# Ledger of designs, part 147: miniprotein binders against q53ft3

Target 1, 195 residues: q53ft3
Amino acid sequence: MFGCLVAGRLVQTAAQQVAEDKFVFDLPDYESINHVVVFMLGTIPFPEGMGGSVYFSYPDSNGMPVWQLLGFVTNGKPSAIFKISGLKSGEGSQHPFGAMNIVRTPSVAQIGISVELLDSMAQQTPVGNAAVSSVDSFTQFTQKMLDNFYNFASSFAVSQAQMTPSPSEMFIPANVVLKWYENFQRRLAQNPLFW

## First folded at step 16 (miniprotein)

Design Q1
Fold by ESMFold2-Fast, scan of step 16:
Structure Q1 (fold): chain B 195 residues (1-195), chain A 83 residues (1-83)
Amino acid sequence: as target 1 above (195 residues)
Amino acid sequence: SPIQEEFEKLMERAEYHFEFAEKYYEKGDKEYALLYFEFAARIFRKAAELAKKNNDPESYKEAIEYAEEAQKYAEEIQKELEK
């Protein structure tokens, strides 16, 4: 349902499902990561009245996960960029990943997505400066990310005849990626703060 | 009751996923349909477990029947994708 992108790394589109409505992406070597992009795959809407709360987790000194709320993705705002480079020392926020048994390696952080009611999401406060708010730097960074992601993804496009059948792997049609990219660029040009 | 309200919320959430799975299947987006039917089946089963703990056999039966229906559709789509 979701994708996770870090500059210079392979895009992830196969989240680990840890509950009926909870998904996790692993971020190895997270200390080298400044920003992450979380996005919905192009053709999948949330049910009416629902959206996704996006969390970041890192191991504390005892190896226990510390979860922080970064922000949200919704049908109206299907992608978001978060700055995580400053979040490694804070206390955890209120989160729905409480007693979940999520296996992690030391030096691996996680992005968590919880599908929640919009009314519930409206009452939550994300960690202060996770969302990128400077319009100029945000727009330039986002454009470079979009270009990098699209160029990288399209460089591996193959025809259906060249695909190895693998029901266990997810494939995204190239036209869906292109449609998302073009829509995002148009939205960004009209309102850099739309996300 | 709090347990009955939790059961109703789980049933409603599962029904939302079930409906979207049906829509995506009809559009030919079988992978997304499979995903949503699997979400629905798991949530219906969670509702059934809650009804069982609450000694509510009618709610248990309702939730299990929906879970089995969602699982059947998921299995059929999985087989289509494996061809």
Scores: ipSAE 0.000, ipTM 0.134, lowest interface PAE 17.5, mean pLDDT 71

Design Q10
Fold by ESMFold2-Fast, scan of step 16:
Structure Q10 (fold): chain B 195 residues (1-195), chain A 83 residues (1-83)
Amino acid sequence: as target 1 above (195 residues)
Amino acid sequence: SPIQEEFEKLMERAEYHFEFAEQYYELGDKEYALLYFEFAARIFRKAAELAKKNNDPESYKEAIEYAEEAQKYAEEIQKELEK
């Protein structure tokens, strides 16, 4: 149902379902992460009157998880960017992940999504410093992700002289990747939410 | 009284949602602004109902006025998103 994206890392689309209405993504080496994007995967909406509460968890000095409410995703707002740098201090938020309050590996954080009634979500207040969801921040993050993808794909480029015959392997010309990159940048500049 | 304490907690929660809505609107995130104004209106109305049950007309009027303000902003943003 959900995806989680960090610049420079593989997108995660296979959340661990830990309860009927609760999903978790692991974020290893989280101290190097500034922003996380959480989004709904498909065209299948939440049931009417429901949405998702998005939580961030990090291990405290005893290795116990501290959960903080970052914000929400809904049918009207199916993706959001959250700033998690600087959230290691302060008190945890009220959270529905009590069964997941177990000692975690140091440097491994989690994103938790709880599917809830909109009325229940309205009873909660996100941490203020996590509310970095602006067109500028989203555009900057998306551009960095686009650059990372292009650099990653380009690192596999080989000349025809270096290719060995392989009937089971597909090859895409490097200029096609470049054209896609340029078209995406142009469209992003015209409308940051075109996708 | 315990009822007055609950009323103040609801007002404070709704005020936080209202502030988030204003911040997101200024940042250009109209979808989030809409969501948070709707949340603010819901909780202000919940506070108003508590004041009504407590026979406190002054607190009721205050909560309703804020709820109506939040609802007005939500409706304006919804119109912007519709075109």
Scores: ipSAE 0.458, ipTM 0.812, lowest interface PAE 2.3, mean pLDDT 77
Fold by OpenDDE base, second read of step 17:
Structure Q10 (fold): chain B 195 residues (1-195), chain A 83 residues (1-83)
Amino acid sequence: as target 1 above (195 residues)
Amino acid sequence: SPIQEEFEKLMERAEYHFEFAEQYYELGDKEYALLYFEFAARIFRKAAELAKKNNDPESYKEAIEYAEEAQKYAEEIQKELEK
């Protein structure tokens, strides 16, 4: 249902579903990450009146997870970019990801997506500095992301016949990723200042 | 009063959404601007209803006016997105 993209890293399309309405991506070496893209794969839309609250979790000095609400994704806004570099010293917020017994290493952060009613989402307040506000940051991120996507698409573009059967792995059709990318590029073309 | 405090919290949250909407609009993210204006409108309406229940017509009026403003911006952005 969801994908997660970090510039310079492989796209993640297999979220860990920790609950019926909750999905988690692991972000190793999170300290090197400035921006994260969260996107819908386009296979399953949100039910009417629902969306996703996107959270970031990092371990504090005591190794305890600090969760912060980054923002949202919806059917109308199926992808979003969040700046997480400035959040690493922020205060935690209320989050729906309770006491997850996830063995966390100090270098691993998480992106959590909670599927919620839009009305419930409206009652939440994302952290203010999660939005990308600088053109320079946007440009740099976009370039890196696009390059990464291109490399990803080119490296993994195999036909179904060429795929090694791996029942334990979830595969996303290249067309799904490409569709997302095309939508992203279209938006960039319409407004180079926005992605 | 607890009701007044709740009203103020709702107004603050709605204002927060409203400000985010404006920021995203300035950044060219019309979809997010739309979402946040809609959120603002929803919360302002909730504040208005609370004020109404509390028999506070002034607070009701204020909240409704902001709700209408947020709604107006949302509608305008929606129209822009449909072009």
Scores: ipSAE 0.474, ipTM 0.810, lowest interface PAE 1.1, mean pLDDT 83

Design Q11
Fold by OpenDDE base, second read of step 17:
Structure Q11 (fold): chain B 195 residues (1-195), chain A 83 residues (1-83)
Amino acid sequence: as target 1 above (195 residues)
Amino acid sequence: SPIQEEFEKLMERAEYHFEFAEYYYELGDKEYALLYFEFAARIFRKAAELAKKNNDPESYKEAIEYAEEAQKYAEEIQKELEK
């Protein structure tokens, strides 16, 4: 349902589902991460009246997770970019992930997505420092992210003749990815924060 | 009163959303601005209903006016996104 992207890193499309309505991505070496993009894969939309609350967690000095609400994703806003670099010293907030018994390596942070009612989401207040503040930084990050994604996707490109029949798998034509990429770049050039 | 305190908390939250909406709109993220204006409107309406139940017409009026403003911005952004 969800993907997570860090600039310069491989896209993550396999979230750990920790509950029916909760998904988690691990972010190794989180201290080097400035921004994270969370996006819907487009395979499964949110149910009507629902969206996702996006949380970031990092281990504190005691190794305990500190969770902060970054923002939201919805069917109308299927992707969002968050600044996490400034959160590493922030205070924890209430979060739906409870005491996750995930033995965390000190260098690993997490992105958590909680599927919730929009009404419940409206009752929450994201941390202000998670908002992207610089158009330039955003543009640079987005471009790197897009390039990374395109390169990653392209690495799996095979001709139809080379495809091994796998009826259980879905395939995306490379031209669709390219068109998406080109359209995204065009829109990004027009408005760096269009998405 | 507890009800007044709850009203103030709702108003504060709605204002927070409203500010985020404005921020994201200024950044050019219209989809996020829309979402936050919708959130603001929703919470302002909740505040209004609470004020109404508490027989506080002044607080009701205030909350409704803000809700209408937030809703107006949301609608305007929605129209922009449809172009």
Scores: ipSAE 0.662, ipTM 0.886, lowest interface PAE 0.7, mean pLDDT 85
Fold by ESMFold2-Fast, scan of step 16:
Structure Q11 (fold): chain B 195 residues (1-195), chain A 83 residues (1-83)
Amino acid sequence: as target 1 above (195 residues)
Amino acid sequence: SPIQEEFEKLMERAEYHFEFAEYYYELGDKEYALLYFEFAARIFRKAAELAKKNNDPESYKEAIEYAEEAQKYAEEIQKELEK
């Protein structure tokens, strides 16, 4: 029913079904993963009024799984991209996998999908820092924000002749901001997921 | 009161969904924006029902107005996606 994709790795389409409504993908060497794509295969839709809650789990310092809610997939939104870098040190959220025996190793993280009523999904709040949409949408938004920041910063640029000497103030040359902008835009064009 | 605390938690949850919907709409992800506005409307309506049972007309009015706003945005996005 579901697929899981990590950039540079083979796509997984055979989730381990651990309950009638619960599916798990293993993510070996998860510390090297920045983004995960979760998607429906398109062959079997969710029953009306249902969707999937997407969770991420990693082993804590005691080897115990720590589950966090990343977001949702539904018939209206059958694929999603999640940023998992930065979540690996987080605290666990309330989750439906807590009572289950799930096979894992200390070096392997997991993506969990729980098929739930939309009413139940609405009662949950995903971790905010995992939120990204499609690669194209993310790239467009990032380019827009990058342009906005550069324009804002550049609006404060002054020549040396316009500067008032002050030992407590710091000034950054405009060419340093421009260099950052150009380097970032170049990297984004080469690999939209480089974050 | 315990009912007032439950009301505030529902309002905070719905506000999170509303803000998340706005975030995804800005990203151009209309499908997620729709989903989160629908979630916000649903939870605001749950808060309104709780306020109604608690005989709190001010809280009911607040929650229902936010629910209607979230529903309006959801319906506008639904129309965009149907085309």
Scores: ipSAE 0.532, ipTM 0.851, lowest interface PAE 2.0, mean pLDDT 78

Design Q12
Fold by ESMFold2-Fast, scan of step 16:
Structure Q12 (fold): chain B 195 residues (1-195), chain A 83 residues (1-83)
Amino acid sequence: as target 1 above (195 residues)
Amino acid sequence: SPIQEEFEKLMERAEYHFEFAEWYYELGDKEYALLYFEFAARIFRKAAELAKKNNDPESYKEAIEYAEEAQKYAEEIQKELEK
């Protein structure tokens, strides 16, 4: 039902269902992540009066998850960008005994989605400084995704001289991909939310 | 009183939603602005209901006025999104 995307990484579309109303995505090497996009897949809506609360979790010094509410997704707002860079540092205070001396191995953070009544969601407040999206951040993220796609597609381009007959394959001219990229980039610059 | 404390918590929560809505609207995120104005209106109305049960007409009036303002902005944004 849900997807999770980090710039520069493969999109995740297979959430682990841990309860009838709860879904989780793993975020390995989360210390390198500044923003996470959460979105609904396809055209399957939430039931009437329901939406999704989006949480971020990382392991504390004891390996216990610390959950924080980032924000919401709904039928009217099926995708959102969340800033998590400020959340993964923990409290401002440093432990005198362990934190300064321990070299930690990479740990896995999680994005959790809880399907809840809209009235219940309205009674909660997302953490400050953490879940606020901006048009500039969204535009930069989208530009990076477009660059990645174009570079990936272009890496498979072949000249006519290199073509091998294959009746099961269709070929699309590279200039068609370039035109799509240029059009999308131009439209994004004029209105970042055109799509 | 416990009822007055509950009222204040509801007002504070609704005010945060209202502020989030204004912020998202300024950024051009109209869908999120709509969601948060709707959340603000819901919680302000819940606060108003609590004030009414507590026979506090001044708190009731304050909460209802904010709820109506949030609802007005939600309706305006909904119309923008339908175009």
Scores: ipSAE 0.342, ipTM 0.772, lowest interface PAE 3.0, mean pLDDT 74
Fold by OpenDDE base, second read of step 17:
Structure Q12 (fold): chain B 195 residues (1-195), chain A 83 residues (1-83)
Amino acid sequence: as target 1 above (195 residues)
Amino acid sequence: SPIQEEFEKLMERAEYHFEFAEWYYELGDKEYALLYFEFAARIFRKAAELAKKNNDPESYKEAIEYAEEAQKYAEEIQKELEK
C-alpha cells in the first residue's frame, strides 16, 4: 500500500504492518537522512473519507521513541516529501503508535503511517518544519529520486542477445525508460511542480 | 467556560490549517493546499456548531465566515487541479 524513499537509498515498498491501520518503515542510520518521501503504491487506495497520517519516530536521549506528525497522504495527495533532519531534536507529540510494541534499535528511526478518517486527520497539526519549504530542496530531492530509479532500472538492463526467452513476461526497452527520464527532467527543470 | 475554550482551540487549529494551506499554495503544492483548506473548513464548521450549541451567534458567524472562505479556496484550487 505504501512506499518510502530516502535519497541515495533503495526504495522501500514493503511496510511492516503493525496493525490493521498502521504501517511502519525502518530507517537505519537516520541521522544522515534529510528528507523522506512517503507515497502510495497505487495498488490499494484509501477508503473513501480516509487518508494517512505520517509520523516520524526517533530515539530520544534516553532511547525512548519520540513520535512527531510530519503530515498526510491521501488519495488526492498520494505522495509527500518531508524534511526530518530538523526534527531530530524536537519534542514528541500525540501519536497513534504509542501503544504499539515496535522493536526498535537505537540507530533506526521509523516512518509510521496511520490510516485514519479525514475528519480525525483534520484534528491534528503537523510539525511546521517537516514540510519541504524550498523549491530547490524539492527539486534536488526529486532529482535524486529519479536518479535512484534510473540506476535501479538500468541495473536490470540486458541486451536482446542476453535475453532468455520468456514469453510470459513483458519487457520494456531501456530507451523508453531513458526517454521518459529525460523528458521528466526537462519538465522538472521548467516547472518543479509540474507533477 | 469550557465550551468557549474548546471553541477557541478549534478556531486556532482551523487557522493553523488555513495558514498551512496558504503556504502550500504559495509553494505551488496545490494538492496539499486543497487538503489543508478542506481541513480548515471542517474544523471551522465544527467550531461554528459548537458556538451554535452555546448560543453564541457572534462566534457562530465568525466561524461560518471562515469556513466559507476556506471552502471557497478549496473549491477554487480543486478547479485549478481539474484543468
Scores: ipSAE 0.222, ipTM 0.670, lowest interface PAE 1.6, mean pLDDT 83

Design Q13
Fold by OpenDDE base, second read of step 17:
Structure Q13 (fold): chain B 195 residues (1-195), chain A 83 residues (1-83)
Amino acid sequence: as target 1 above (195 residues)
Amino acid sequence: SPIQEEFEKLMERAEYHFEFAEHYYELGDKEYALLYFEFAARIFRKAAELAKKNNDPESYKEAIEYAEEAQKYAEEIQKELEK
């Protein structure tokens, strides 16, 4: 349902589903990460009246997870970029992920997505420092992310003739990815913050 | 009073959303601005309802006015996105 992208890193499309309505991505070496993009894969939309609350978790000095609400994703806003670099010293907030005994290595942070009612989401307040602060940084990040994603996706491109039959796997035509990429670039050029 | 405190919390939250909406709009993220204005409007309306229940017409009026403003911005952005 969700993907997570860090500039310069491979896209993550396999979230760990920790609950029916909760998904988690691991972010190794989180201290080097400035921004994270969370996006819907487009395979499964949110149910009507629902969206996703996006949280960031990092280990504190005691190794305990500190969760902070970054923002939201919805069917109308299927992707969002968040700044996480400034959150490393922030205070924890209430979060739906409870005492997840996730054996966290000290260098691994997490992105958590909680599927919630929009009404419930409206009752939450994201941390201010998670907001993107500049168009330039966003544009640069986005471009890097797009390039990374395209490169990643293209690396798996095979012709239909070359495909090994795998009935259990879903395949995305390369042209779909390319079209998406081109449209994204066009929109980005027109409005760096279009997403 | 507990009701007044709750009202103030709602107003503060709605204002927070409103500010985020403005910020994202300025950044050019209209979809996110829309979302946050909608959130602001929703919470301002909740505050208004609470004020009404508490027989506080001044607080009601204030909350409604902010709700209408947030809703107006949301509608304007929605129109922009549909173009």
Scores: ipSAE 0.534, ipTM 0.831, lowest interface PAE 1.0, mean pLDDT 85
Fold by ESMFold2-Fast, scan of step 16:
Structure Q13 (fold): chain B 195 residues (1-195), chain A 83 residues (1-83)
Amino acid sequence: as target 1 above (195 residues)
Amino acid sequence: SPIQEEFEKLMERAEYHFEFAEHYYELGDKEYALLYFEFAARIFRKAAELAKKNNDPESYKEAIEYAEEAQKYAEEIQKELEK
């Protein structure tokens, strides 16, 4: 039901379902991540009166998960961008000899999504420093994602002379991918919220 | 009293939502601003019901006035999104 996007990485659309109402995405090498986009897939809405609470978890110096509420996704707000750089373990207390204080922590963080009643979501308060401009930042990350997808898809292009017939496989002409990419960029430039 | 403490916690939570709504509106994220103003109004109304049950008309008036203000902003943003 959900997707997770980090600039420069492949989009994740297969969340691990850990409960009927709970979904998790792994974020390896999270210290290199500044922003995360969370979004709903397809046109299947939340049931009326429900939405999703979005959490971020990172390992502390002892490897224990530290969960923080980033915000929400709802039928009225099906995608959101969050800044997580300020929420990483490096925000902890400073020591006079910080250079000598080396701790080994796991490099994997998580995004968790909990499907909840809107009444329950309203009882919670997200961390303030995760809030960012969705229009400007989301447009930038969307453009990077489009560039990455186009480059990835184009890397598999082959000439007709090199084609091997395979009825069990599908092939998409590179020209179709390019036309879609150009159309999407044009629409995004006209109105970043057209999707 | 436990009821007064619960009232104050609801008011504080609603105020946080109101501040988030203002912040997102300033960032140009009107959909989030709408959501948070609606959350603020909802929690202010819960505080008002608690004050009403506790026979505290001053707290009731305060909570209702804030709920109405949050609702007014939500309605204005809803109209902006419809244009």
Scores: ipSAE 0.479, ipTM 0.821, lowest interface PAE 2.1, mean pLDDT 75

Design Q14
Fold by OpenDDE base, second read of step 17:
Structure Q14 (fold): chain B 195 residues (1-195), chain A 83 residues (1-83)
Amino acid sequence: as target 1 above (195 residues)
Amino acid sequence: SPIQEEFEKLMERAEYHFEFAEMYYELGDKEYALLYFEFAARIFRKAAELAKKNNDPESYKEAIEYAEEAQKYAEEIQKELEK
């Protein structure tokens, strides 16, 4: 349902579903990450009146998770970019990810997506510095992201006939990823500041 | 009063959404701007309803006016997105 993209890293399309309405991506070496893209894969839309609240979690000095609301994704806004580099010293917020006994290494952060009613999402306030505010940062991110995507798409594109059967793995059709990319490029072309 | 405090919290949240909407609009993210204006309008309306229940016509009026403003911007952006 969701994907997560960090510039210079492979796209993540297999979120860990920790609950019926909750999905988590692990972000190793999170300290080197400036921006994260969260996007819908386009396979399953949100139900009517629902969207996703996107949270970032990092371990504090005591190793306890600090969760912060980054923002939202919806059917109308199926992808968003969040700046997380400046959040590493932020205060935690209320989050729907309870005491998840997620074995955390100090270098691993998490992106959590909670599927919620839009009305409930409206009751929440994202952290102010999670939005990409600089053109330069955005441009750099976009370039890296696009390069990463092209590399990913080119390196992993296999025909179904070439796929090794792996029943335990979920596969996303390349067309889904490409469609997302094309939509992203289109929006970027229309407005280089947002996709 | 607890009701007044709740009203103020709702107004603050709605204002926060409104500011985000403006920010995203300025950045060119119309879809996010739309979402946040809709959120703002929704919360302002909730504030208005609370004020009405509390028999506070002044607060009601204020909240409704902001709700209408947010809704107006949302509608304008929606029109822009449909072009």
Scores: ipSAE 0.400, ipTM 0.777, lowest interface PAE 1.2, mean pLDDT 83
Fold by ESMFold2-Fast, scan of step 16:
Structure Q14 (fold): chain B 195 residues (1-195), chain A 83 residues (1-83)
Amino acid sequence: as target 1 above (195 residues)
Amino acid sequence: SPIQEEFEKLMERAEYHFEFAEMYYELGDKEYALLYFEFAARIFRKAAELAKKNNDPESYKEAIEYAEEAQKYAEEIQKELEK
């Protein structure tokens, strides 16, 4: 139903369903993440009057997950980019020598999506510093993702003399990436004028 | 009174949605601006219904005027998106 994208990482399209109306994506090594994109896959829309509330959590200094509301996704706004860099506690970062004094194990943050009634969603207030422009931020993210894909594909370069006039192996992975980008852009824009 | 406190909380929440809508509109995110203006209108109308049940015509008028303003902006943005 949902997808989650982080620049420089493989897109996640298999959310962990933890309740009938709740879905979670794990974000390992979250200290390196600045932005997260959440989107609907386009397979099935929300029922009328419903949408999704998007939350972010990380373990606080007490080890307890702290959930913060980032924003929403709906049939009319099926994709959004969120800035999470300002939301992290950074236990050791608040202490000048924290990283030198404590052996850090990998931390895992989560993106949570709760399917709710629109009137319930309206009763909530997202954190202000997670808001970003969908157009400018998406453009930058898309460029980085395409660059990363082509760099990865280049590392597996094959001879020009393949068994096909058009290298199907390279086009199949490209089609998967392009399909995700096209779906993301279409869902985000909901406008035939966007290209 | 508890009902006046609830009214004030609804008005404050609707105002936050209104501010988010303005911010997203300025950033060029018209779809989000539309969503948040619609949310603002919904919560302002909920506040108005609370004031109506509380026989408070002054608060009702205030909430309805803000709801209509938010709805007007939502309708204008919807027209922009339909072009």
Scores: ipSAE 0.431, ipTM 0.806, lowest interface PAE 2.5, mean pLDDT 73

Design Q15
Fold by ESMFold2-Fast, scan of step 16:
Structure Q15 (fold): chain B 195 residues (1-195), chain A 83 residues (1-83)
Amino acid sequence: as target 1 above (195 residues)
Amino acid sequence: SPIQEEFEKLMERAEYHFEFAELYYELGDKEYALLYFEFAARIFRKAAELAKKNNDPESYKEAIEYAEEAQKYAEEIQKELEK
């Protein structure tokens, strides 16, 4: 139902479902992450009166996760970008050998999405410093992704004259979808901000 | 009193939503601005209901006026998004 995107990394679209209404994405090496984009995949809308609360967690000094509310996604706002750099424990003026603290517990952060009633969501207040101070770049990314897919698919479409079904129907070879996906991944690997 | 404390907490929560709505509108994120103005209106109305049950007409009037202001902004943004 949901996707998660971090600049410089492969997009995640397979959240771990931990309850009927709860989904989680793992964010390994979270100290290098400044922003996270959370979005709905677009095929299944939220039920009427419901939306998703988006949470961020990382291990505290005792290794226990502490969940912080970043914001929301809804049918009217199906994607959002959040700043998490200000929510993590900073290393401050780290000593040159601080990175060699091998006995430190490996840290993996998580994005959690909880499907809730809109009235319940309104009872909570997100952390203010997760708000993004510029345009929603996910809208641009999504549009570019759709444009790229359409161009690839259209270039390989079978003509109406080659098909017996109604002229109103088109058929696209499955291999075209695979080629589009591979091209998109290549572009993300070369320049994660190409969108 | 416990009722007065609950009223103040609801007003504060609604005010935070209102501030988030203004912030996102300024940033050009009209969809989020709409959502937060709607949340602000909902919580201001909840505060108004609490004031009404507590026989506090002054607090009721204050909360309902803020709720109507938030709802007006939400409706204006909704119309912008429909265009």
Scores: ipSAE 0.503, ipTM 0.840, lowest interface PAE 2.1, mean pLDDT 75
Fold by OpenDDE base, second read of step 17:
Structure Q15 (fold): chain B 195 residues (1-195), chain A 83 residues (1-83)
Amino acid sequence: as target 1 above (195 residues)
Amino acid sequence: SPIQEEFEKLMERAEYHFEFAELYYELGDKEYALLYFEFAARIFRKAAELAKKNNDPESYKEAIEYAEEAQKYAEEIQKELEK
């Protein structure tokens, strides 16, 4: 249902579903990450009147998770970019991710997506510095993201006939990823400040 | 009063959404701007309803005016997105 993209890293399309309405991506070496893209895969839309609240979690000095609301994704806004580099010293917020006994290594952060009613989402306030505010940062991110995506798409483009059967793995059709990319490029072309 | 405090919290939240909407609009993310204006409008309306229940016509009026403003911006952006 969701994908997560970090510039210079492989796209993540297999979120860990920790609950019926909750999905988590692990972000190793999170300290080197400036921006994260969260996007819908386009396979399953949100139900009517629902969207996703996107949270970032990092371990504090005591190793306890600090969760912060980054923002939202919806059917109308199926992808969003969040700046996380400046959040590492932020205060935690209320989050729907309970005491998940996720064995966290100190270098691993998490992106959590909670599927919620839009009305409930409206009751929440994202952290202010999660928005990409600089053109330069955006441009750099976009370039890296695009390069990464091209590399990813080119490297993993296998025909179904070439796929090794792996029943335990979920595969995303290349067309889904390409469609997302095309939509992203279109948005970028229309407005280089937002994709 | 607890009701007044709740009203103020709702107004603050709605204002926060409104500010984000403006920010995203300035950044060119119209879809996100739309979402946040809609959120702002929803919360302002909730604040208005609370004020009405509390028999506070001044607060009601204020909240409704902001709700209408947020809704107006949302509608304008929606029109822009449809072109």
Scores: ipSAE 0.335, ipTM 0.747, lowest interface PAE 1.4, mean pLDDT 83

